# VH-VL binders against Glutamine--fructose-6-phosphate aminotransferase [isomerizing] (glmS), part 9

Target 1, 141 residues: Glutamine--fructose-6-phosphate aminotransferase [isomerizing] (glmS), of Sulfurisphaera tokodaii (f9vpa4r286to426)
Amino acid sequence: VIEEIKNAERVIVIGAGTSYHAGLYFSIELNRLGINSLPVIASEYYNVRSKKGDLVFAISQSGETIDVLQGIRMMRNSGAKIISLTNVIESAIARESDYKIYMRAGPEIGVAATKTFTTQLASILFILSVLKKENLKKMEK

## First folded at step 18 (VH-VL)

Design bb5 (from aa1 with heavy chain T105P)
Fold by ESMFold2 at other seeds, last read:
Structure bb5 (fold): chain C 141 residues (1-141), chain A 123 residues (1-123), chain B 105 residues (1-105)
Amino acid sequence: as target 1 above (141 residues)
Amino acid sequence: EVQLVQSGAEVKKPGATVKISCKVSGGTFSSYAIHWVQQAPGKGLEWMGRINPSGGSTSYNQKFKDKATITADKSTDTAYMELSSLRSEDTAVYFCARGTYSGYPAPDYFDYWGQGTLVTVSS
Amino acid sequence: DIQMTQSPSSVSASVGDRVTITCQASQDIDSYLAWYQQKPGKAPKLLIYAADDLQSGVPSRFSGSGSGTDFTLTISSLQPEDFATYYCQQYDDYTFGGGTKVEIK
């Protein structure tokens, strides 16, 4: 998955609610690393014209967020590739993505989306740490 | 898996109306737009319009805006197209087709097609 | 309206031949282009979407190329079941090419 992010012409990060905010952070950090990125609120997915060479990074804990699912389906129409970050192995979003990352968070009991955000952020930080190590290696040369 | 089954052929006189059905099976009906395409005898394909089955939102090719009315019934997973004030040039095969999403009119391509319904208009 | 000019209108070919069909859009459509195959009395069948992405279950002898305004469908080695009419379709506002009939030489 790390090679796909590095080689993408643009990384479109799509999410709803707290997943959008996690995606916004991811997109900002990608841009700081020199990776072109666009954060998208899932309910406004139709305002983005995807192109071949784009990579769509879809964030959905359940993997069933309707606006995210509709968005990745539309964006695939340009030939864009889809990476999903979910907590449900056989969810619709996971099944319809080219690459899958699983958060492995436990059941959401008694607390709204707070646990979901922290596990999404942890997963994003791990991806960023790997990308930063690759960037640092290039700087050493 | 996904299948679109259309109603049978119709023979109509000029001025009549016809309503073609398109039953969708093997998938989630409301998640995918249903499109309609005309093919006149010996001619190519022409897009007529679409419906989002979830809320009933429609978009039409300007050419067919006053000819066709597209509806959907979520309780039976069926889309319909009604053609009004039929004329001889409306003689064609009409296809329904499924898009890949439903929430916006375009862009989309059609991965599943109905078998077509021949409508013949003659005096 | 985005006009699609498809060429040629017909091709006479033999089994094993390489067949090339072109479509030209009147304006830039990026890669929002599909190719369909239609046999007489049948519904169209999706072959290619996004200009060059092969639909599942479609034989690998079919390929697409192009972006912007100029697009090509290629059949690398024509088979008996490939005699049909082929249509391109841009899907920014859904206009089809005029079709190309591939028939027995």
Scores: ipSAE 0.645, ipTM 0.865, lowest interface PAE 1.6, mean pLDDT 89
Fold by ESMFold2, look of step 18:
Structure bb5 (fold): chain C 141 residues (1-141), chain A 123 residues (1-123), chain B 105 residues (1-105)
Amino acid sequence: as target 1 above (141 residues)
Amino acid sequence: EVQLVQSGAEVKKPGATVKISCKVSGGTFSSYAIHWVQQAPGKGLEWMGRINPSGGSTSYNQKFKDKATITADKSTDTAYMELSSLRSEDTAVYFCARGTYSGYPAPDYFDYWGQGTLVTVSS
Amino acid sequence: DIQMTQSPSSVSASVGDRVTITCQASQDIDSYLAWYQQKPGKAPKLLIYAADDLQSGVPSRFSGSGSGTDFTLTISSLQPEDFATYYCQQYDDYTFGGGTKVEIK
């Protein structure tokens, strides 16, 4: 996955509700790392013209968020590749993605939607930490 | 497996109306746009319009906007196209086809097709 | 509207031949192009989407290339079941090329 993100011409990050806010953070940090990124509110997916070379990073805990699913379907029509970040193996979004990242939440303590956001953010922070570590290796050369 | 099954061939006189059905099985009907395509005898393909089955919103090729009316019935997983004021030029095979999503008119391509319905308009 | 010019209108070929079909769009359509195969009396069948992505279940002898305005469908080694008419379609507003009939030589 990390190589696909580094090599993408643009990383389109799509999510609904709290997943959009996690995705917005991810896009901001990707741009700071020099990776071209565009955050997209899932319900407005049709405002984005995807292109071959784009990588779509779809965030959905359930893997069944309708607007996210419709968005990745439309964006695949350009030949863009799809990475999903879900916690449900064989969900619709996971099944329709080219690359799959599964987030695993620990025992539930509070509201499920809030716990979902923190596990999404944790997964994003991990990805960013790996990307930052790779950038530091490159700079040392 | 997704299948689109269309109603049978029709022979009509000029001025008549025809309504072609397209029953979709093997998928979630409301999740995919249904498109309609005309093929005149011995000719190529021409897009006519589409419907989002979820809300019933439609988009038409301007050439057909006064000829065709596209509807959908979610209770039977069936899309319809009604052709009005038939003329001899409307003699063609009409295909329904399934898009890959339903929320916006374009961009989309058609991954499953109905078998086609021949409509013949003659005096 | 976006016009699609498809060439040639027909090609006569033998089993095993490489067949190349082209489509030219009147304006830049990025990679929003599909290729369909149609046999007589049958519905079209999707072969290629996004200019060069092969639809599931389509034999690997079919390939697409191009972006922008110039697109190509290639059949690397023609088989008996490939004699058909082929159409390109741009899907920014859904216009088709005029078709290319691939016939037995």
Scores: ipSAE 0.634, ipTM 0.861, lowest interface PAE 1.6, mean pLDDT 89
Fold by ESMFold2 at other seeds, fold request of step 20:
Structure bb5 (fold): chain C 141 residues (1-141), chain A 123 residues (1-123), chain B 105 residues (1-105)
Amino acid sequence: as target 1 above (141 residues)
Amino acid sequence: EVQLVQSGAEVKKPGATVKISCKVSGGTFSSYAIHWVQQAPGKGLEWMGRINPSGGSTSYNQKFKDKATITADKSTDTAYMELSSLRSEDTAVYFCARGTYSGYPAPDYFDYWGQGTLVTVSS
Amino acid sequence: DIQMTQSPSSVSASVGDRVTITCQASQDIDSYLAWYQQKPGKAPKLLIYAADDLQSGVPSRFSGSGSGTDFTLTISSLQPEDFATYYCQQYDDYTFGGGTKVEIK
């Protein structure tokens, strides 16, 4: 997946709620690395005209977020490739992706999706560290 | 396995109305737009319009806006197209087809098609 | 509406021949272009989407190319089952080319 990100004309990062905020951070850091990136709120996916050469990075813990699923389906219509970051093997979003990254979040206890966001961020930081061509970077606590 | 099964052929007189059904089996009905395409005898394909089954929103080709009315029934997973004020030039095969998503009118292509319904308008 | 000009209207060819069909859009449609095959009395079948992406189950002798306004469908070696009518479709506002009938010579 790292080579696909480096070679993409543009990395479109799509997510809903907390996944959007993780995606926004990822997109900002990609731009700092010289990789063209556009963060997209999943419910507004239709505001983006994808093109061949685009790479869509879809963030969904469940892999069933309907706006993300609709967005990647539309964006595939241009020939864009899809990478998914999910926590559920064989979810709809994972099955419809060209490349799949799975988070290994622990059980949620008490508050909604808090552990999920930190796991998304950890996955993103790992990807960013590999892109910098340095030793593997670990997330801070 | 996704299948689109259309209602049978119909013969109508000028001025009549016809309602063609398109039953979708397999997949999630409300997640995919249903499109309608006309093929006049010996002619090519012409897009007529589409519906988002989730909320019932429609978009029409301007040519067919006053001719066709597209609806959907989520309880039966069936889309319908009604053709009003039929004329002899409305004689054609009418196809329903499924898009790849539903939440916006375009862009989309059609990966599954119904078998077609011949409507013949004859005095 | 975006006009699609498809050429030729028909082609007469033999099994094993290379066949090329073109479509020209009246404006830039990026890669939002599909190709369909239709046999007599049957519904169209999707071959290519996004100008050059092969639909699952479609033989590799079919290929698409082009971007912008000029698009090509190529059948590298015609088979008996490929004698049919072929349509391009742009999907920014859903217009079809006029069709190309591929017939046995």
Scores: ipSAE 0.661, ipTM 0.859, lowest interface PAE 1.5, mean pLDDT 89
Fold by ESMFold2 at other seeds, fold request of step 20:
Structure bb5 (fold): chain C 141 residues (1-141), chain A 123 residues (1-123), chain B 105 residues (1-105)
Amino acid sequence: as target 1 above (141 residues)
Amino acid sequence: EVQLVQSGAEVKKPGATVKISCKVSGGTFSSYAIHWVQQAPGKGLEWMGRINPSGGSTSYNQKFKDKATITADKSTDTAYMELSSLRSEDTAVYFCARGTYSGYPAPDYFDYWGQGTLVTVSS
Amino acid sequence: DIQMTQSPSSVSASVGDRVTITCQASQDIDSYLAWYQQKPGKAPKLLIYAADDLQSGVPSRFSGSGSGTDFTLTISSLQPEDFATYYCQQYDDYTFGGGTKVEIK
């Protein structure tokens, strides 16, 4: 996963609702690390023309968010590769991704969407921490 | 496995109407656009139009806009194309094909195809 | 409409030959191009999408290349089952090339 993010010409981050906000944060931090990134609201996926060399980072706890699924399907048509961040093994979004990251969130009982956002953010922070460590290692050389 | 099964061959007189069906099995019908492609005898392929089965929105090649009407029935997972005012030039094999998504008219390629339906327009 | 010029219109070749088919678009289509194989009386079969991505189940002797306006389909070692007609298709507004019939020499 980390190698794919580092090598991408552009990281398109797509999500709906609270997942979009997690993705926006991720995209901002990627740009700060020198990785070209574009955050996309899933319902507006058609506003983005993907290209070969793009990496699509799809955020969906359920892995079944319709607009995210439609977006990654369209963007694959350019040859872009798909990474998914989901919490459901064998969900539609996960099955249709080239690379998969699974969040570890407990049962969603009586908690609306708050737990899923926190878990998404934690997963994103972990990815960012690894990318930052890779940058420090390069500077040591 | 995804399969697209079309209705059988038709022989029609000039001026008549024909309605071709395309039954989709396997996968989620409403998640994929259904496209229609004409192949005239001895000729190449020509895109006619598509439908998003979810809401029924359509997009047409301008050449076929007044000739073809594309519809879908989600209860039977079936798409239809009606050709009106048939002329001898409409003699062709007509294919339905499945896109990879449905929510926007383009860009898309076609990964599954129906077997084709020959429509012959003759006196 | 984006026009697709496909060449040659036919190729006479032997089993084992390397066959190259080209398509040129009238404007830049990035990598939004597919290649299809069609045998007589049959529906087209997808071979390549996104200019150079091989569809699942398609033999590795098929390859695509190109971007922008110039695209190539290559069959590295022609097999008996490869005698067919091949079409390129740009999918920004869905036009096909005129086809290339690959025949036994």
Scores: ipSAE 0.630, ipTM 0.861, lowest interface PAE 1.6, mean pLDDT 89
Fold by ESMFold2, fold request of step 20:
Structure bb5 (fold): chain C 141 residues (1-141), chain A 123 residues (1-123), chain B 105 residues (1-105)
Amino acid sequence: as target 1 above (141 residues)
Amino acid sequence: EVQLVQSGAEVKKPGATVKISCKVSGGTFSSYAIHWVQQAPGKGLEWMGRINPSGGSTSYNQKFKDKATITADKSTDTAYMELSSLRSEDTAVYFCARGTYSGYPAPDYFDYWGQGTLVTVSS
Amino acid sequence: DIQMTQSPSSVSASVGDRVTITCQASQDIDSYLAWYQQKPGKAPKLLIYAADDLQSGVPSRFSGSGSGTDFTLTISSLQPEDFATYYCQQYDDYTFGGGTKVEIK
């Protein structure tokens, strides 16, 4: 998945509610790394015209958020590829994605009261740390 | 498996009205737009319009705006197209087809099609 | 309306031949293009979406290419079941090409 993010012409990050906030942070940090990114509120997905070469990063804890599901379906019609970040294996969003990232924080390892946002942020921070490492490796070459 | 089953062939006189049904089985009816396509005898395909079954919003090809009325009934998973003031040039096969999502009129392609309904208009 | 100009209007070919069909859009449609196959008396069947993405269950001898205004459908080795009429469709406002009839030579 890291290669897909690095090589995308644009990373469209879609989420609803708290997932949108996690996505906004991700998009900002991607832009700071030189990766073109656009954060999208899931209920307004139709305001974005996707193109072949776009990568859609869909954030949904449940994997069943209807506006996210409608959005990735529409954006696939351009040939854009879909990465999902979910906590539910074989959810609708995960099944309809080309690449799947599962949040693996259980009750015994995560912050119980804020698991959804915290696990999303932890997953995003991990992805960003790998991208930073890859970027440094590329410059050394 | 998703299936779209249309009502049977109709023979009508000029000036009449016809209502074609499109029953959808498989999948969630309200999650996918239903489109209608005309094919005149020996001719190509022409898009007529679509409906979002969830809220009933419609979009029409300007050519058919005053000819066709598209509706949907969520209780029976059925879309309808009514053609009014029929003329001989309305003789055609009419297809219903399913889109891949429903929340916006375009862009979409059609992954499942009904078998077609022949409407013949003759004096 | 976005006009779709499809060529040729017909092709006479033999089993095993490579067949190429083209469509030209009157304006840039990015990759919002589908290809359909229609046999006599039947509904169209989706082959390709997003210009070059193969629909599930469609044989790999079918391929699409192009973006912007110029698009191509290729059948790499024609089979007996491929004799049909083929249509492109842009799906920004849903216009079809005029069709290409692939016939036995």
Scores: ipSAE 0.631, ipTM 0.859, lowest interface PAE 1.7, mean pLDDT 89

